# Miniprotein binders against b1l550: the designs that were tried, part 4

Target 1, 279 residues: b1l550
Amino acid sequence: MRLPEELLERARDIHSEAPSHRIKLDRVGSFGLKVPVEFKGFLLLAEADVWVSLPEGRRGVDLSRQVEAIYELSNPPKDPFSLCREAAISLLEKLNYADSSGVSIRFDAPLQDGESLKYYGVEISSIASDEIINKIRVEILGMTACPCTAELIRAYKSSEIAATHTQRSLGILEVSTKAEHPDPDKLASIIERAMSSPLRTYTKRPDEGGLVIRSLSNARLAEDVVREMIHLFLEEFGHLPEDTHILAAVRSMESVHMHDIYAERSFSLDEIRKEISSH

## First folded at step 10 (miniprotein)

Design ql2
Fold by ESMFold2, look of step 10:
Structure ql2 (fold): chain B 279 residues (1-279), chain A 82 residues (1-82)
Amino acid sequence: as target 1 above (279 residues)
Amino acid sequence: DPVKEAFKYFMEAYKLIQEAWRLLRKGDVEEAAEEYEEALEKLEEALEIAKEAGNERLIRMIKKMIEYVKEMIEELEKKLKG
């Protein structure tokens, strides 16, 4: 049902009023929106958050204009990166009282895995204020094999035995830059290559044996995985602006422990280059 | 509405910047530089309109983007020479 438009003459515009307490807000938004996106030939249902800053003198956000910013751009479905960046700009245009805007889009990205697909987590965002900052977070599971236990087993009784505990480890790369969002497949590849072995949707026994043998021959501490992720990231993305910020992390679900192991490093490209060159 | 007009030129410029990024992924450095140069022209138009409107936040946003685009043009010109 649509109400008569004549009511607009009599109703207060609550959102444009001054609030009783003049306190600015950093993020006021609509969270958990479902939006369609097109990613590398796949049509995916993504989850989006949109927000703007709210100045001290404005009581509320015009929520309908806020969601228009992303929904107008999402039909027909398009790539999530352009959608994210352009919606952030559109928010500032539609809600011109705001100092800043932000958009986040989350989806599971498909990745070829033999005859099947596997998926990894992607969250992108764009925050527009005086600058537009584009951020991407990629999370993908891999396998790690402990080198400490492998060495103890080698030394124990027989040097011919190759064994250690292996476990799932979650690798994380998060990048913030004024340039284009990095390609999530390349970030996922960096994470997987840093691990002892990739994880598969399914394997037949000969392939499973090969993965285990690879992991044993490529045993790595969680700390080693983080360092390798940084090394590989710099090879692929060292061309990004110097103020680009990166977080590299691994959470290892250690198969022989009741708890997880975590390692991380945050840096800017400028910082890490100075650190490496000092040796 | 001059603020909306300035945003229109800004968005057009930003789309050209996104196209420049796409071209650089393909190795098309000269074409990317041309897109950045067109984006700069759109940003200069947006800046003039934003100044007429007196929108200080939008002026700062456009100026920062102009700075970025000029840096990129300079970088790409170096690559084209060498």
Scores: ipSAE 0.718, ipTM 0.915, lowest interface PAE 1.3, mean pLDDT 90
Fold by ESMFold2, look of step 11:
Structure ql2 (fold): chain B 279 residues (1-279), chain A 82 residues (1-82)
Amino acid sequence: as target 1 above (279 residues)
Amino acid sequence: DPVKEAFKYFMEAYKLIQEAWRLLRKGDVEEAAEEYEEALEKLEEALEIAKEAGNERLIRMIKKMIEYVKEMIEELEKKLKG
């Protein structure tokens, strides 16, 4: 059913009115939109959120313009990073009363895993105001092995190969920068290399043994994993602007504990370089 | 609408910046610098239009991007000389 357009002559424009309480809002938007994206030759169905700030003098947001800002750019499907950044700019143009806009796009990124695929989580966002800030969060699972238990077992068994408890650990890298979004595969690789061993989609018995031996030979505390992620990040992305902000974190689902272990560090590139150089 | 026209030039510049990022990933430093220089031209056009429109928020946004692009050009020119 389509209502008569002549009703516009009689109806109030609710959105353009002043609100009863003149309070600025930080994010007013449309969340959970489905958008197609093209990523490394894959056509993926991503989930997107779009929003703008709302000044104290405006009652509502024209939500159809928000949806248009991203959907107009998503056909044909294209790179999710350029879609995210360009949609954020388009939101400011279409909703000219806003002083900021934002777009986030979430998808599971495919990654080659031998002759199979595995996936890791990606969430990108772009916030446009006086500046455009590009943010990416990558989450990927790896394997960690406890060095404390390994040392006790070494002392008991006198074996060169330490045995210990192993578990899945979720590694997280989040980067905010005025430059382009970092390559999510490189971020995922940094996380996996910081772990005791990567996880595989499947393994045959000899490969499974190799992964376990690798993890035992490379036992690391959650704290060590975070430190290694930072070290590897600086090697790969130290060229980014000095005000680039990073969060590195690990959540370890410890197999011998009733609870998870969590470690994190956030920093700017300028901050961490000063810290390291003061050694 | 001059505000919409300024955003059009800004978006064109931003797409050139994204192309410069792509070129840098491939190691094409000279070509990336050329894209940044073209982006700067588009940004200067956007700034002129935004100033004529008197839109201070858009002026700040364009100026910030100009600062970024100039820094990038300077960095790339140093690499090309060395």
Scores: ipSAE 0.688, ipTM 0.905, lowest interface PAE 1.4, mean pLDDT 89
Fold by ESMFold2, fold request of step 12:
Structure ql2 (fold): chain B 279 residues (1-279), chain A 82 residues (1-82)
Amino acid sequence: as target 1 above (279 residues)
Amino acid sequence: DPVKEAFKYFMEAYKLIQEAWRLLRKGDVEEAAEEYEEALEKLEEALEIAKEAGNERLIRMIKKMIEYVKEMIEELEKKLKG
């Protein structure tokens, strides 16, 4: 049941009042919204968060205006990257008391895998303030083969026996830039190429054997994978602005251990260039 | 409402920047440079309106985007000459 609109003229505007405690807030918004998006020909149901900053002198946020900002742009479903960036700008325009706004959109991206599909995780965001910063995080599983155990087994037989433990490893690339969001498929490709071998939705026995042999031929520590991710990233995206920030990480689900191994490196492009050129 | 008007020109410019990104993905460098030039014109209009309104945060936001667009134009002009 809809109440009479005339009540708005008589009621106090609670949100515009000063709060009892004048403390600014960094993120106030609506989280967990369901938003349809179109990604590379697929219609996906994504999860979105929208927020703005709240100055110390304002009691509340106009929450309905926040939700309107993203939903007005999401119908009909469209590219999640432009939706994310444009919604962040729209939030700042609609809620002009805010210093900053932000939008995050999360979905599982399809990737062709032979005659089938596999999926990897994508989270994009855009933060608008004095400048607009675009961030993307990609997560994809691959296979790693331990070189330490491989060397121990080789030494035991006094001959080359290519055997070691293999496991699933989760690779992560996260990029923050003032330029366009990097293509998530390219980020996923970088992660997979850094691993000992890719994982597939399914394989027949001859192909399965080939994957195992490939992984043994490309044995890599989690540390090696992170370094290779960085190397490959610089080949593909070294042209991005110098203040672009990257995080590269691997979480390896070690098959012979009760625990996971984790390796990560964060850096800006100008920082890593100086580091590499010093060697 | 001059602040809302300035945001309208800013969003138009930003959409042109996104189109320039799309054109660069296709290898259309000359067309992308044209889109950045048009975006710069829209940003300069937005800046004039924002200055008349006295909105300091919006002025800084527009100026930062102008810096970015000018850097991109310079970068693309070098590619076109090479």
Scores: ipSAE 0.700, ipTM 0.909, lowest interface PAE 1.4, mean pLDDT 89
Fold by ESMFold2, fold request of step 12:
Structure ql2 (fold): chain B 279 residues (1-279), chain A 82 residues (1-82)
Amino acid sequence: as target 1 above (279 residues)
Amino acid sequence: DPVKEAFKYFMEAYKLIQEAWRLLRKGDVEEAAEEYEEALEKLEEALEIAKEAGNERLIRMIKKMIEYVKEMIEELEKKLKG
């Protein structure tokens, strides 16, 4: 039952009051919202977070306006990138006391894998303040083959390619830019191509053999994978603004160890260009 | 509400910028430049309204987007001349 709207005239507006402690907050929002999105012909159920900054003089955030900002734009479903960016702008309009707003949208992206599908993780965000910064994080599994063990086995048996341990490795690319979000499929492709071989949803035995041979022929350290990811990223996305920030990382679930190996590099485009051009 | 009106023009401009991004992915450089030019017009309208309203944060936001759009127009014009 809907209460009479006339009560709003006699009730205190708790959110607009000053708080007992005048401390600004960086993120106040609604987290874990379910939103439908359309991605590359697929209708997906994504998870979204929305937030705004809260000045030290305001007690609370009007939560319904936050949810309204993204909900109004998500029906009918549309691409998650436009949804993310436009909702961030709408939040600043609807909650004009905020200095900044943010929207994050997370989903598992389908990817063609022969006659089947596989998936990879995507998280996009847009943060609006004096500028609008668009961030995307892509995570995808691939296979790595250890070159150190391969070399030891080669030396022992005097063979060109003998054997080594292989493992699943999680590749990560994260990009923050004032330009459009990079295409997540291209980021996933960069990560996979940097690995010793891709992972498949399923393989028949001859294809599985080929996958293993490819891995052994393309053995790579986690450090090599990160460097290759950066190289391939620069080829595809070197046109982005100079202050674009990138994180490239690999977490390898080493099959012969009880622990993972991790490698990462963070950089801006102007930073890495100076580094490369000095060599 | 002049702040709401300024945001309306800003959002219209941002949608044109997003369309320019889509056109560039297709290789349509001339059409993308036209979208950026239209976005710039909307941003200049938004800036006028934001200045009249005295909203400093919105003014900074619009000015930063104008800088971005002008940079993109210059880049595309060089590509078209070349």
Scores: ipSAE 0.725, ipTM 0.916, lowest interface PAE 1.3, mean pLDDT 90
Fold by OpenDDE base, fold request of step 12:
Structure ql2 (fold): chain B 279 residues (1-279), chain A 82 residues (1-82)
Amino acid sequence: as target 1 above (279 residues)
Amino acid sequence: DPVKEAFKYFMEAYKLIQEAWRLLRKGDVEEAAEEYEEALEKLEEALEIAKEAGNERLIRMIKKMIEYVKEMIEELEKKLKG
């Protein structure tokens, strides 16, 4: 049932009232929206968050305008990167009382694996204020083999290829930049190449055996994975602005423990270059 | 509304920047430079309007974008000359 519009004339605009406490809020918005996006020829239903800052003198945000902003831009479906960036700008335009806006779009990205598909997680964000900062987070699973256990078994059995425990590991690259969002496929590739082996959606017996042997022959600590991710990232994306911020991380779901092993490094491009040059 | 008008030009400029990025991914450096130059023109228009409106936040945003675009143009010029 739609209420009569005449009631709006009698109703106070609650959002524009002074709040009981004059406190600025950093983010006020709608979280968990579903928006269609086009990515690599796929039409995907993505999850989206939209928000703006709220000044200290305003009680509430016009949430309906936020929702309208992103859906206006999402029809017809377009790439999630431009949608994210343009929506952030549109939010500032529509909600001019806001000092900043933000959009986040999350989805599983398809990745070709032979005749099958695998996937990686993507979160794209854009924050608009004095600058537009673009953020992308890529998460993809790979396989790691423990070099420590391998060395122990090698010493014990004197084998060329030592058995070791293997596990799934989640690699994470997060990049924040004033430039274009880095290519998520390239980021996913960096993560996979930094691990002992990529995962496969399907394997035949010989292929599976080969995959495991490759992993055993390329045993890596969680620390190794993170360092390799950083190294590969610098090779591919070293041209990004110096103030670009990166988080490289891995969460290894170790098969011999009930807990996960986690390693990370946060850095800016200028910082890490100085660090490397000092050695 | 001058603020709305300034945002219009800003959005147009930003779309041109996005097009430049697309072109760069394809290796079309010359065309990308043209898009950046057009974007710069739009940003300059937006800046004038924003100044007239007295919107300091918008002015700052536009100025920073102008700086970025100018840097990109310079980088591309170096690439084309070398």
Scores: ipSAE 0.770, ipTM 0.926, lowest interface PAE 0.6, mean pLDDT 93

Design ql2
Fold by OpenDDE base, fold request of step 12:
Structure ql2 (fold): chain B 279 residues (1-279), chain A 82 residues (1-82)
Amino acid sequence: as target 1 above (279 residues)
Amino acid sequence: DPVKEAFKYFMEAYKLIQEAWRLLRKGDVEEAAEEYEEALEKLEEALEIAKEAGNERLIRMIKKMIEYVKEMIEELEKKLKG
């Protein structure tokens, strides 16, 4: 039942009223929207958050306009990168009182694994204010083998390939830049290559054995993984603006412990270059 | 609404920038430069409109984008001459 228009005319616009406390809010929006996106030939249902800032003199945000903004742009479905960026701009247009806007889109990105699929997590975001900042976060699982235990076992049994504990490790790359969002597949590849081995959705016996042997032969600490991620990132994305900010991290779900081992480095591209050059 | 119009031009410019990015990924440097140049023109139009509207926030945003596009053009020009 639609409320009679006459009643609507009599109703106060609550959102436009002065708040009880004149305080600016950084983010007000709708979180957990579902939007279709086209990604690498797949049509995916992604989760989306949309928000704007709220000035101190306004009680509330026109949330309906936010929702309209993203859905207008999501039909027909398009790539999540342009959707994110354009929606952020559209939000500022539609909500002129806002000093900033933001959009975040999250989904699992498919990766081909033989005849099957594996995936990585991706969050794409854009924030529009004085500048448009594009952010992407990629998370993908891999496998690590511990070099410390391997060394202990080697010392004990003098084997060419020392046994060691292996575990799943979550690698994370987050990039914030004024440039285009980095390719998430490339980021995922960097993470996988930084680990002892990638995970497989399925393995045949020979393949499984080979995967494990390769992992053992490429044993890496969590710290090694992060450093390798950074190294590979610089090789692939060193052309990004110097003010680009990166977070490289790994969470190793250590098989010999109940807890995880975590390592991270946050840096700007200019900062890390200076650091490396000083050595 | 001049603000709306300015945003229109800004959005158009930004779409051109996105196209430039796409072209760059393909190695089409010359075409990308053309897109940036067109984007710059749109941004300049947007800026004029935004100035007329007195929207300081939008002016700042457009100016920053102009700076970015100019930097990109310069970088591409260097690549093309080198």
Scores: ipSAE 0.763, ipTM 0.924, lowest interface PAE 0.6, mean pLDDT 93
Fold by OpenDDE base, look of step 10:
Structure ql2 (fold): chain B 279 residues (1-279), chain A 82 residues (1-82)
Amino acid sequence: as target 1 above (279 residues)
Amino acid sequence: DPVKEAFKYFMEAYKLIQEAWRLLRKGDVEEAAEEYEEALEKLEEALEIAKEAGNERLIRMIKKMIEYVKEMIEELEKKLKG
């Protein structure tokens, strides 16, 4: 049943009314939208969040316009980076009372693993205000081997390759920049290379053995992983603006403990360069 | 609507910036510089329109983008001369 348009003209615009409490809101929007995106030849259904700020003098946001903004740009499906950036700008245009807008798009990115596929988690965001800030978060699982236990076992049994416990670890890189979103595949690669070994979707026995041996030969603390991630990031993305902000983190799901080990460093490129140069 | 028009020019400029980024990934520095120059022209047009409209927020946004584009142009010029 569609209400007669005449009735709509008589209805108060609730969203434009003054609120009972004149308070600005930072983010008001629709979360958990599904939008198609094209990513490296794959058509994916991604989750999207869209929001704008709400001034103190306005009761509500026109949510329909927000949804319209992103879906207009999503047909035909396009890459999630340009979609995110352009949608953020479009939101400001369509909702002229907003001081800021934001778009976040989340999906599992396919990653080639031999003849099979693995994946990493990616969240692409853009925030438009006085500046347009592009943010990307990549999460990928890998494996870490403990060097401490390895040393203990080496001391106990003389072996070139010491046995140690291994665990699944989640590596995280989050980058915020006024420049283009960094390549998520490169970020994922940095995380994998920073760990003892990557995970594989499918392994045959010889491959599995090799993977474990590699892990044991490259035992790393969670702290080591984060430091290595930062090092590799600087090598690959050192050309980004100096005010680019990075979060490097790892969550190690320790196999010998009931709890996880977590390590992180947040920094700007300028800050970390100064730190490294001082040593 | 002057605000809408300013946003139009801004969006056009931003698409050119995105194209410049694409070109840079391919190593096409000269072509990327051309795209940035064109983007700068669009932004300057957007700025004038936004000033006429008196939209301070949009003016700030455009000015910041102009600063960014100018920095990029300068960086690329150094690469091309060196």
Scores: ipSAE 0.810, ipTM 0.940, lowest interface PAE 0.6, mean pLDDT 93
Fold by OpenDDE base, fold request of step 12:
Structure ql2 (fold): chain B 279 residues (1-279), chain A 82 residues (1-82)
Amino acid sequence: as target 1 above (279 residues)
Amino acid sequence: DPVKEAFKYFMEAYKLIQEAWRLLRKGDVEEAAEEYEEALEKLEEALEIAKEAGNERLIRMIKKMIEYVKEMIEELEKKLKG
């Protein structure tokens, strides 16, 4: 049922009215949209959030225009990076009263694991204001082996390869930059390489044994993982602008405890370079 | 609408920047520099239109983008000369 156009002409534009309280809002938008994206040859249905700022003198945002903005750009499906960036700009164009806009796109990214697939979580965002800031968050699971327990067991029972407890650990890299979004596959690789070992979706018998032995031979604290992530990140992405901001974190689901161990470091490239150079 | 026109040029410029990024990932530095130069031209056009429209926010955004592109061009020029 469509309302007659004649009736619409008589209706007040509620969104353009003055609000009861003249207060600017930072974000007003539609959250939990589904948009198709093309990623590494896969057509994926991603979750998307779109928003703009609202000036103090306007009661509401034209939400329909926001939705139109992203879907116009999503057909045909394209890569999520350009979609995110272009949609953010389009939002500012369509909603001229807004001082800022933002888009966030989330999906599970496929990652080849031999003849099978594993995945990592990715969130791609762009915020447009005086500048365009591109943000990406990658989360991937790996395995860690505890070096402390290994040392205790080694001391108790002389062995070249000491047994220790192992657990799944979630590694996180979040990068915000005025440059291009960093390659999420590279970020995922950094996280995996920072762990004791990667996880495998598919293991044959010789592979399974080797995976565990490798983990035991490369035991790492949560703290070690974060530091290694940072080190590897600097090697791969040190060319990014100096004001690029990074969050490196790990959440270890410790197998001997009911709680998780968490470690993180937030830094800019400029800051971390100064820190390293001071040693 | 001058604002819409300015955004058109801005979007075109930004697409060129995205192409430059793609080219850089492939190691095509010279071609990337050309894309940045073209983007800069588009941004300059956008800026003039935005000034005529009196849109301060858009002017700021374009200026910041111009600064970025100029920095990128300078960096690439250094790489090509060295």
Scores: ipSAE 0.769, ipTM 0.925, lowest interface PAE 0.6, mean pLDDT 93

